# VH-VL binders against q39962: the designs that were tried, part 42

Target 1, 193 residues: q39962
Amino acid sequence: DPTDGFTEVPLTEDNFVIQKPYDKPLNDRYSYKNGIRRLWVYENDKPFKVGSPTRPRTEIRIKGHDYSSGVWQFEGQVHVPEGTSGVTVMQVFGAVNKATALQLRVYNGDLKSYKSNSVATDIYNKWLRVNVIHKVGKGEITVFINGQQKLVVNDDGPAEHYFKCGVYAAPDGSSNYMESRWKNIKLYKSDNK
Below, E stands for the ipSAE of ESMFold2; O stands for the ipSAE of OpenDDE; V2 stands for 0.75 times the mean of E and O plus 0.25 times the DockQ between their complexes.

## First folded at step 15 (VH-VL; framework fv_ucenprubart)

Design q1 (at its last look DockQ between E and O 0.86; V2 from the best seeds 0.00; counts 0 for: pae E 2.9 > 2)
Fold by OpenDDE, look of step 15:
Structure q1 (fold): chain C 193 residues (1-193), chain A 119 residues (1-119), chain B 108 residues (1-108)
Amino acid sequence: as target 1 above (193 residues)
Amino acid sequence: QVQLVQSGAEVKKPGASVKVSCKASGYTFTEYWYMAWVRQAPGQGLEWMGLIYPSSGSTWYAQKFQGRVTMTRDTSTSTVYMELSSLRSEDTAVYYCARGYYDEWMDYWGQGTLVTVSS
Amino acid sequence: EIVLTQSPDFQSVTPKEKVTITCQASQSIGDFLLWYQQKPDQSPKLLIKYAEESYRGVPSRFSGSGSGTDFTLTINSLEAEDAATYYCQQYDYYPELTFGGGTKVEIK
């Protein structure tokens, strides 16, 4: 199991900060019911901040555990409804040459690292266990789906890092409506990996 | 290694214009970054002037400088420019460029450029 | 326009003493508050992000706290090398950024 040798980092609701279109109330783009966090956004929604060039998003920003060293792991179960495409559902923020070390995107039912490197196929309408391990010292990120290693990539340099999940419209090819659902979001840390 | 290297000190007369450059290196210039300009008059605090998005060339200026400041970029040389016109004595300051993530903090700063405006 | 007011403007502190600097916002800015350190003849250096998150490489004696309108930068035990001017900066109203007036800390 990818969590072997890791210690879970206790999270509270205060660790879950929602980023959403600046002109929409929270409940118009986010809900939390029965342990499930539902995040959605439309292609024509406004960005997170006024005047920002970023694409529309509704994302959970994991707060309070930003990191620039060590070995960290994100775990969560994700459900992407059919029709959602051209969207980032999970990312490791922070890099030297770009804004993120990793983006897991959905294109036509396939889960990919950015636009390439298929991670999983036929993902619609089912729950997937996602584990992302970031070994900062090695500059290495490993992605697991349902406990199986699917991808190993470089992180593009050391930076200030944190995890995000939800929906963040891709640069292009986004569906009009984009949604992801998340449950059992956890963080782990290991100093010995 | 990320570096922002600014042009040298300038001496200008009132009414003139000054154009300061900021050359970026060590990262992808047009990838999810903004470049802000911040000035500091002698013995005074930091003052935000505006920012430019190198990817698109889009700008956002502080109201105080609208109509008098122009920020541009050259993607082929990874350089950002800040031009301030109709200079006044109170524009005497060290001008800094600073890189930042979209919607987030500024992490790297240039060394600063002293602009002196005097008769 | 969002205004950040720092206090005090200046303080002279004996080494190993605790330093407290406050920053008050005219409106709530959540936790989108930065702290910078600027030493003489140097560019500002980022210390704290998101009001209370230490930036990489920042000594543990530096800490930030607060949310909404009231924020505090604390130097738990002042070192001689900490002589500098400290600035708060908000980025909640991004892309409009604003700085506090600064607080100069000198070694007594």
Scores: ipSAE 0.816, ipTM 0.925, lowest interface PAE 0.8, mean pLDDT 96
Fold by ESMFold2, look of step 15:
Structure q1 (fold): chain C 193 residues (1-193), chain A 119 residues (1-119), chain B 108 residues (1-108)
Amino acid sequence: as target 1 above (193 residues)
Amino acid sequence: QVQLVQSGAEVKKPGASVKVSCKASGYTFTEYWYMAWVRQAPGQGLEWMGLIYPSSGSTWYAQKFQGRVTMTRDTSTSTVYMELSSLRSEDTAVYYCARGYYDEWMDYWGQGTLVTVSS
Amino acid sequence: EIVLTQSPDFQSVTPKEKVTITCQASQSIGDFLLWYQQKPDQSPKLLIKYAEESYRGVPSRFSGSGSGTDFTLTINSLEAEDAATYYCQQYDYYPELTFGGGTKVEIK
């Protein structure tokens, strides 16, 4: 299991900061009930900050555990309803040449690294367990789906990192409405740094 | 590695203009970043002047500098420029460029450019 | 316009002692506060982001706290190389990226 050799880092609600369209109150794009966080956005929503040229997002930014060294792991279960496409659902923020080291995007029911490497297919309307291990010392990110290793990529050099999940409209091809649901979001750090 | 290299020191008379350059290297200039300009008068604190998005050329200026500052970029040389017009002696300062992620903190700074305004 | 008020303007502190610097915002800025260190004749360097998160390469003696309008930078045990001016900056009201007035820390 991808969590073998890792210690869970405790998270409380204070660690789950929602980045959302700047003109919307929290509950207009986010809900949390029965252990499930629902995050949604429309293609024409405002960006997270006034004046930003970025696309619309409603994302959990995990606060309190930003890292620049060690071996870290994100775990969560994601459900993407049919009709959601052209959207990033999970990220490792921070890189030298670009804003992120990893984006997992959904295009027409397929989960990909950005627009390229396939990670999983036929993902709509079911829960997927996602694990992402970042070995900062090796510059390496490994993605697991349902406990199976699916992808290994390089992290594009040293930076400040944190994990995000939710919905973030891709540059092109976004559906009008984008939603993901997340449960059992956990953070781990390796016992053998 | 990421570097922001600024043009050299300038001496100007009141009423003139100055144009400071900031050349970026070691990253994709046009994709993910804003470039901010921050100045510091001798013995004084940091003062934010404005920013530019190199991807689009769009700018936002601090109210204090509206009408006097112009920020531009040249994507072929990965360079941003800050021009300050109608200079006064109080504009004597070190001028810094700094890049940041969209909606986030500034992570790399230029070395600074001293602009001296005197008769 | 967001105004950030730092206090004190200046501190002279015995080595190994604790330094506390405050930053007060004129309106709530949530956790979108940065702390910078600037040594003489150098450009500023980021120490703390998101009010409480250490930036990479920053010694553990530096910590940040606070949210809303009241923020604190703490240096637990001051070292000689920490003599510098410290600035807070807000980035909640992006694209407006306002700085505090600065706090100069000297070693006695």
Scores: ipSAE 0.533, ipTM 0.832, lowest interface PAE 2.9, mean pLDDT 91
ESMFold2 (binder alone), look of step 15: mean pLDDT 89; pTM 0.902

Design q2 (at its last look DockQ between E and O 0.80; V2 from the best seeds 0.00; counts 0 for: pae E 2.03 > 2)
Fold by OpenDDE, look of step 15:
Structure q2 (fold): chain C 193 residues (1-193), chain A 119 residues (1-119), chain B 108 residues (1-108)
Amino acid sequence: as target 1 above (193 residues)
Amino acid sequence: QVQLVQSGAEVKKPGASVKVSCKASGYTFTEYWYMAWVRQAPGQGLEWMGLIYPSEGSTWYAQKFQGRVTMTRDTSTSTVYMELSSLRSEDTAVYYCARGYYDEWMDYWGQGTLVTVSS
Amino acid sequence: EIVLTQSPDFQSVTPKEKVTITCQASQSIGDFLLWYQQKPDQSPKLLIKYAEESYRGVPSRFSGSGSGTDFTLTINSLEAEDAATYYCQQYDYYPDLTFGGGTKVEIK
């Protein structure tokens, strides 16, 4: 299991900060019911900050555990409804060469690292266990789906990092409506790996 | 290693224009970054001028400089330019470029360029 | 435009003393507040992000607090090398990512 040798970092609700279109109330783009966090956004929504050129998003920003060293792991179960495409559902923010170390995107039912590296196929309407391990010292990110290693990539340099999940419209090819659901979001740390 | 290297000091007369360059290296220039310009008059504080998004070339200028500042980029050389026209003595300052994440903080700064405006 | 007002403008402090600098925003900016340190003849350096999070490599004696409109930068025990001018900056509202007026800290 990818969590072997890791220690869970206790999270509270205060660690879950929602980033949403700046002109929408929270409940118009986010819900939290029965342990499930539902995040959605429309292609024509406003950005998360006034004056920002970024694409629309509704994302959970994990707060309080930003890191620039060590070994960190994100775990969560994600459900992407059919029709959602051209969207980032999970990302590791921060890099030297890029703005993000990792983006897991959905295109036509495929889960990919950005646009090129396939991570999983036929993901629609299913719960997937996602584990992302970031070994900052090695500059390495490993992605696991349902406990199986699917991807190993370079993080493009050490920086200030944190995890996000939800929906962030891709630069292009986004569906009008984009949604992801998340449950059992956890963080882990390891000093020995 | 990320580096922002700015052009050298300038001396201009009132009414003239100045164009300062900022060459970026050590990262993907057209990724999700902005390049901001911040100036600092002698003995004064930092003043936000605006930013450019190198990926698209879109710009956002502070209201104070609207109509007088032009920010551009050359993706082939990973260079950003800031041109300020109709210079006044009050424009005498050190001008900085700084890289920032979209919607987030600025992490790297240029060394600054002194622009002196005098008769 | 969001206006940030820093206080005080100047402090002369004995080494090992506590330094407190405040930054007040004209409207709520959540926790999208940065603190910079600028030493003479140098470019500014980022100290604090998200009002309370220390940037990589920043000594532990530096800390930030606050949310909404009122923010504070604290140097728990001033070192000689901390002589500098400190600026707050908001990054909630574009395109004017405005700075505070700055606070100069000198060593007695």
Scores: ipSAE 0.765, ipTM 0.912, lowest interface PAE 0.9, mean pLDDT 95
Fold by ESMFold2, look of step 15:
Structure q2 (fold): chain C 193 residues (1-193), chain A 119 residues (1-119), chain B 108 residues (1-108)
Amino acid sequence: as target 1 above (193 residues)
Amino acid sequence: QVQLVQSGAEVKKPGASVKVSCKASGYTFTEYWYMAWVRQAPGQGLEWMGLIYPSEGSTWYAQKFQGRVTMTRDTSTSTVYMELSSLRSEDTAVYYCARGYYDEWMDYWGQGTLVTVSS
Amino acid sequence: EIVLTQSPDFQSVTPKEKVTITCQASQSIGDFLLWYQQKPDQSPKLLIKYAEESYRGVPSRFSGSGSGTDFTLTINSLEAEDAATYYCQQYDYYPDLTFGGGTKVEIK
């Protein structure tokens, strides 16, 4: 199991900071019911901050555990309803050349690293367990789907890193409506160095 | 290695203009990053001037500098420029460029450019 | 515009002693507050982000606290190399990223 050798880092609601279109009340784009967080945006929504050139998002920014060294792991279960496409659902923030070390995007029911490496197919309307391990000292990010390793990619440090999940419209090809649902979001730190 | 290298010190007379450059290297100049300008008069604090998004060249200026400041960029040389017109002695300062993530903090600063305005 | 008021303007402090610097915002900025250190003739360096989170490579003696309108930077045991001017900056009302007036810390 990808969590073997890891210690859970406790999270409370204060760690789940929602980034959303700046002109929307939280409940217009986010809900948390029965352990399930629903996050959605429309293609024509405003960016997170006034004056920002970024595309629309409603994302959980995991706060309080930014890292620049060690071995860290994100875990969560994601459900993407059919019709959602051209959207990032999970990220590792922080890089030297670009803003992120990893983006997991959904294109027409397929989960990919950016537009390139396939991670999973036929993902609509079902729950997937996602684990992402970042070995900062090795510059390596490993993605697991349902406990199975699917990708190993290089990061682009040194940088300050954190994990995000939800929906963030991709640069091009976004559906008008984008939604993801998340449950059992956890953070881990390795006992190893 | 990220570097922001600014143009050299300048001496100007009141009423003139100055154009300070900031050449970026070691990263993707367009997208992901804004470039900010911050100045500091001798013995004084840091003062926000505004920023530019190098991807499309759009700018946001602090109200104090509206009408006197112009920020531009050249994507072929990865360089940002800040021009301040109608200079006064109060504009004597070190001018810094700094890059920042969209929506987040600034992580790298230029070395600063001293502009002296004296009659 | 968000005004940030730092206090005190100046402190002279014995080595190994605790330094406390405050920053007050004219409106709530949540925790979107940065702290910088600037030594003479150098560009500013980021110390703290999100009011309380140390930036990478920052010595553990530096800490930040607060949210809303009232924020504090603490140096829990002053070292000689910590003699500098410290600035807060808000980044909640992007892209108008105003600074506080600064606090100069000197060694007695």
Scores: ipSAE 0.651, ipTM 0.864, lowest interface PAE 2.0, mean pLDDT 93
ESMFold2 (binder alone), look of step 15: mean pLDDT 90; pTM 0.913

Design q3 (at its last look DockQ between E and O 0.84; V2 from the best seeds 0.76)
Fold by OpenDDE, look of step 15:
Structure q3 (fold): chain C 193 residues (1-193), chain A 119 residues (1-119), chain B 108 residues (1-108)
Amino acid sequence: as target 1 above (193 residues)
Amino acid sequence: QVQLVQSGAEVKKPGASVKVSCKASGYTFTEYWYMAWVRQAPGQGLEWMGLIYPSSGSTWYAQKFQGRVTMTRDTSTSTVYMELSSLRSEDTAVYYCARGYYDEWMDYWGQGTLVTVSS
Amino acid sequence: EIVLTQSPDFQSVTPKEKVTITCQASQSIGDFLLWYQQKPDQSPKLLIKYAEESYRGVPSRFSGSGSGTDFTLTINSLEAEDAATYYCQQYDYYPALTFGGGTKVEIK
């Protein structure tokens, strides 16, 4: 199991900060019910911040555990409803050459690293266990789906890092409506790393 | 390694214009970054002037400088420019460029460019 | 625009003493507050992001706190090398990423 050798970092609701269109109330783009966090956004929604050039998003920003060293792991179960496409559902923020070390995106039912490197197929309407391990010192990110290693990539250099999940419209090809659901979001850190 | 290298010091007369350059290297210039300009008059604090998004060329200027400042970029040379017109003695300052993530913090700064405006 | 008011403007502090600098925003900016350190003839250096998150490489004696409108930068035990001017900056509204007026810290 990808969590072997890791210690869970206790999280509270204070660690889950929602980033959403700046002109929408929280409950219009986010819900938390029965342990499930539902995040959605429309292609024509406003950005996260006034004046921002970014695409619309509704994302959980895990706060309080930003890192620039060590070995960290994100775990969560994600459900993407059919029809959601052209959207980032999980991110490792921070890189030297670009803004993120990793983006897991959904395109037509396929889960990919950005626009390439298929991670999983036929993902719609089912729960997937997602584990992302970031070995900062090694500059390596590993993605697991349902406990199986699917991808190993470079992190694009040391930076300030943190994890996000939800929906962030891709640069192009986004469906009008984009949604992801998450449960059992956890954070891990490797001992002595 | 990320570096922002600015053009050299300038001496200008009142009413003239100055154009400061900031050359970026060590990263993908147009990949989800903005470049901000911040100035600092002698013995004074930091003052935000504006920013440009190299990917699109879109700009945001502080209201104080609206109509007088122009920020541009050259993607082929990974260089950002800040032009300030109708210079006044009060514009004497060190001008900095700084790289930032979209919607996030600035992590790298240029070395600064002193612009002196005097009769 | 969002106005950030720092206090005090100046501090003369004995080494090993605690330094506290405040920054007040004219409106809520959540936790989108940065702290910078600037030494003479140098570019500013980022110390704190998101109000209370230390930037990489920043000594542990530096810490930030606060949310909404009131923020604090703390130097737990002042070192001689910490003599500098410190600035807060908000990055909630991008039409104007305004700075505070700065706080100069000198060694007594």
Scores: ipSAE 0.820, ipTM 0.926, lowest interface PAE 0.8, mean pLDDT 95
Fold by ESMFold2, look of step 15:
Structure q3 (fold): chain C 193 residues (1-193), chain A 119 residues (1-119), chain B 108 residues (1-108)
Amino acid sequence: as target 1 above (193 residues)
Amino acid sequence: QVQLVQSGAEVKKPGASVKVSCKASGYTFTEYWYMAWVRQAPGQGLEWMGLIYPSSGSTWYAQKFQGRVTMTRDTSTSTVYMELSSLRSEDTAVYYCARGYYDEWMDYWGQGTLVTVSS
Amino acid sequence: EIVLTQSPDFQSVTPKEKVTITCQASQSIGDFLLWYQQKPDQSPKLLIKYAEESYRGVPSRFSGSGSGTDFTLTINSLEAEDAATYYCQQYDYYPALTFGGGTKVEIK
């Protein structure tokens, strides 16, 4: 199991900061009921901040555990309803040449790394367990779906990192409405590095 | 490695203008990043002047500098320019460029350019 | 625009003692506050982001706290190399990136 050899890092609600369109109240784009967080955005929503050239998002920014060394792991279960496409649902923030080391995007029911490598297919309307391990010392990020390793990518050099999940409209090909649901979000750190 | 290299020191008279350059290297100049300009008069604090998005050329200026500052970029040379017009003696300062992630913090700074304004 | 007021303007501190610097915003900026260190004749260096998140490579004696309008930078045990001027900066009203007036810290 991808969590073997890791110690869970306790998270509270203070660690779950929601980035959303600047002109919307929180509950217009986010809900948290019975352990399930629903995050959604429309393609024509405003960016997170006034004047920003970024596309619309409603994302959990995990606060309090930004890292630049060690071995860290994100875990969560995601559900993407049919009709959602052209959207990032999970990210590792921080890289030298771009803003992120990893984006997991949904295009027409397929989960991909950015627009390139396939990670999983036929993902709509079911829960998937997602684990992402970042070995900073090796510059390496490994993605697991339902406990099975699917992808290894390079993190593109030294940076300050943190994990995000939710919906963030991709540069192109976004559906009018984008939604993801998340549960059992956990963070782990390897004790032995 | 990321590097921001600024043009050399300048001496100007009141009423003139100055154009300071900031050449970026070691990263993708036109994606993910803004370039901000910050100045510091001798013995004074840091003062934000504005920023530019190199991808689009769009700019945002601090109110104090509206009408006097112009920021531009040349994507072929990965260079940002800051021009300040109608110079006054209180514009004597070190002028810094600094890059930042969209919506986030600035992480790398140029070495600074001293601009001296005197009669 | 947002005004950030730092206090004190200056303090002289014995090595190993605690340094506390405050920054007050004219209106709430959530957690969107940064702290910088600037040593003489150098460019500023980022110390703390998001009010409380230590930036990479920053010694553990530096910490930030606060949210809303009232923020604090703490140097738990002052070292000689920490003699510098410290600035807060807000980025909630992005892309406006306003700085505080600075706090100069000297070794006594």
Scores: ipSAE 0.764, ipTM 0.904, lowest interface PAE 1.5, mean pLDDT 93
ESMFold2 (binder alone), look of step 15: mean pLDDT 89; pTM 0.891
ESMFold2, look of step 16: ipSAE 0.662; ipTM 0.866
ESMFold2 (binder alone), look of step 16: mean pLDDT 89; pTM 0.903
OpenDDE, look of step 16: ipSAE 0.813; ipTM 0.925

Design q4 (at its last look DockQ between E and O 0.66; V2 from the best seeds 0.00; counts 0 for: pae E 4.1 > 2)
Fold by ESMFold2, look of step 15:
Structure q4 (fold): chain C 193 residues (1-193), chain A 119 residues (1-119), chain B 108 residues (1-108)
Amino acid sequence: as target 1 above (193 residues)
Amino acid sequence: QVQLVQSGAEVKKPGASVKVSCKASGYTFTEYWYMAWVRQAPGQGLEWMGLIYPSSGSTWYAQKFQGRVTMTRDTSTSTVYMELSSLRSEDTAVYYCARGYYDEWMDYWGQGTLVTVSS
Amino acid sequence: EIVLTQSPDFQSVTPKEKVTITCQASQSIGDFLLWYQQKPDQSPKLLIKYAEESYRGVPSRFSGSGSGTDFTLTINSLEAEDAATYYCQQYDYYPTLTFGGGTKVEIK
């Protein structure tokens, strides 16, 4: 199991900071009920910050555990309803050349690393367990779906890193409405590798 | 490796304008990084002047400089420019460019450009 | 307009002793406060983000604390290379990125 050899890092609601279109109240784009966080955005929503050229998002930014060394792991279960496409649902933030070391995007029911490597297919309307291990010393990120290793990529460090999940409209090809649902979000660390 | 290289020192008369350049390398210039300009008069603290997003060309200026400062960029040369007009002796300072990402911190700074305004 | 007031303006401190620098915001900025170190003839370097989180590569003797309007940077055992001017900066009011006035720390 991808969590073997890892120690869970306790999270509280203070660690779950929501980034949303700047002109919307939180509950216009986010809800948390029965352990499930629902995050959604429309393609024509405002960016997170006034005047920013970035695309619309409603994302959880995990705060308080930013890292620049060691071995860290994000875990969560994601559900993407059919009709959502052209959207990032999970990120490892922090790189030298660009803002992120990893983006997991959904295109027409397929989960991909950016626009390229397939991670999983036929993902709509079901829960997937996602584990992402970042070995900073090796510059390496490994993605697991339902406990199976699916992808190994190199990061673009050194940088300050953190994890995000939710919805962030991709540069193009976004559906008008984009939604993801998340539960059992956990963070782990290990420095044994 | 991220590097911000600024143009050389300048000497100006009161009432003139100055245009300082900041050439970026080692990253994708038109990603969602902003470029901020911060100045420091001799023996004084850091003063934020404004920022530009190279991707869109959008700018925001500190109130103190509104009407006197213009920030531009050239995406073909990965360069941002800061022009300050109607110079006064109080504008004598080192001018820095610095990179950042929306509500985050500024992580890389240029070497600074000394602008001297003398009567 | 938000104002950040640092104190003291200047300290001369014996090596190995503790340095305490304060920054007070005119309005609450939550924990959106940065600390920078600037050595003579150099550009600033980031030390602390989110008021209390060390930036990568920063020695453990540097720590930050506070939230709201009152913030502190502490150097728990001053070393010779720590002689510098220290600045706080807020980023809660992005895109406005206001700096404090600075605190110069010298070795006695």
Scores: ipSAE 0.403, ipTM 0.793, lowest interface PAE 4.1, mean pLDDT 91
Fold by OpenDDE, look of step 15:
Structure q4 (fold): chain C 193 residues (1-193), chain A 119 residues (1-119), chain B 108 residues (1-108)
Amino acid sequence: as target 1 above (193 residues)
Amino acid sequence: QVQLVQSGAEVKKPGASVKVSCKASGYTFTEYWYMAWVRQAPGQGLEWMGLIYPSSGSTWYAQKFQGRVTMTRDTSTSTVYMELSSLRSEDTAVYYCARGYYDEWMDYWGQGTLVTVSS
Amino acid sequence: EIVLTQSPDFQSVTPKEKVTITCQASQSIGDFLLWYQQKPDQSPKLLIKYAEESYRGVPSRFSGSGSGTDFTLTINSLEAEDAATYYCQQYDYYPTLTFGGGTKVEIK
């Protein structure tokens, strides 16, 4: 199991900060019910901040555990409804050449690292267990789906890092409506990996 | 490593214009970054002037400087420029460029450029 | 326009003493507050992001706290090298950024 050798980091609701279109109330783009966090956004929604050039998003920003060293792991179960495409559902924020070290995107039912490196196929309407391990010292990120290693990539340099999940419209090819659902979001840390 | 190197000190007369450059290196210039300009008059605090998105060239200026400041970029040389016109004595300051993530913090700063405006 | 007011403007502190600097916003800015350190003849350096998150390489004696309108930068045990001017900056109203007036900390 990818969590072997890791210690869970306790999280509270204060660690879950929602980023959403600046002109929409929270409940118009986010809900939390029965342990499930539902995040959605439309292609023509406004960005997170006024005047920002970024694409529309509704994302959970994990707060309180930003890191620039060590070995960290994100775990969560994600459900992407059919029709959602051209969207980032999970991010490792922070890099030297890019804003993010990793983006897991959905295109036509496939889960990919950015636009390449298929991670999973035929993911619609299913719950997937996602584990992302970031070994900062090695500059290495490993992605697990349902406990199986699917991808190993470089993190594109040292930076300030944190995890995000939800929906962030891709640069292009986004569906009009984009949604992801998340449950059992956890953080782990290991100094010995 | 990320570096922002600014042009040298300038001496200008009132009414003139000054154009300060900021050359970026050590990262992809036209990615998810903004470049802000911040000035500091002698013995005074930091004052935000505006920012530019190198990827698109889009700008956002502080109201105080609208109509008098122009920020541009050259992607081929990874350089950002800040031009301030109709200079006044109160424009005497050290001008800094600073890189930031979209919607986030500024993490790297240039060394500063002293602009002196005097008759 | 969002205004950040820092207090005090100046402090003269004995080494190993605790330093407290406050920053008050004219309206709520959540936790989108930064703290910078600027030493004489140097560019500002980022210390704290998101009001209470220490930036990479920042000594543990520096800490930030607060949310909404009231924020605090604390130096738990002042070192001689900490003589500098400290600034708060909001980025809640991004892309409009605003700095506080600064607090100069000198060593007695």
Scores: ipSAE 0.808, ipTM 0.922, lowest interface PAE 0.8, mean pLDDT 96
ESMFold2 (binder alone), look of step 15: mean pLDDT 89; pTM 0.901

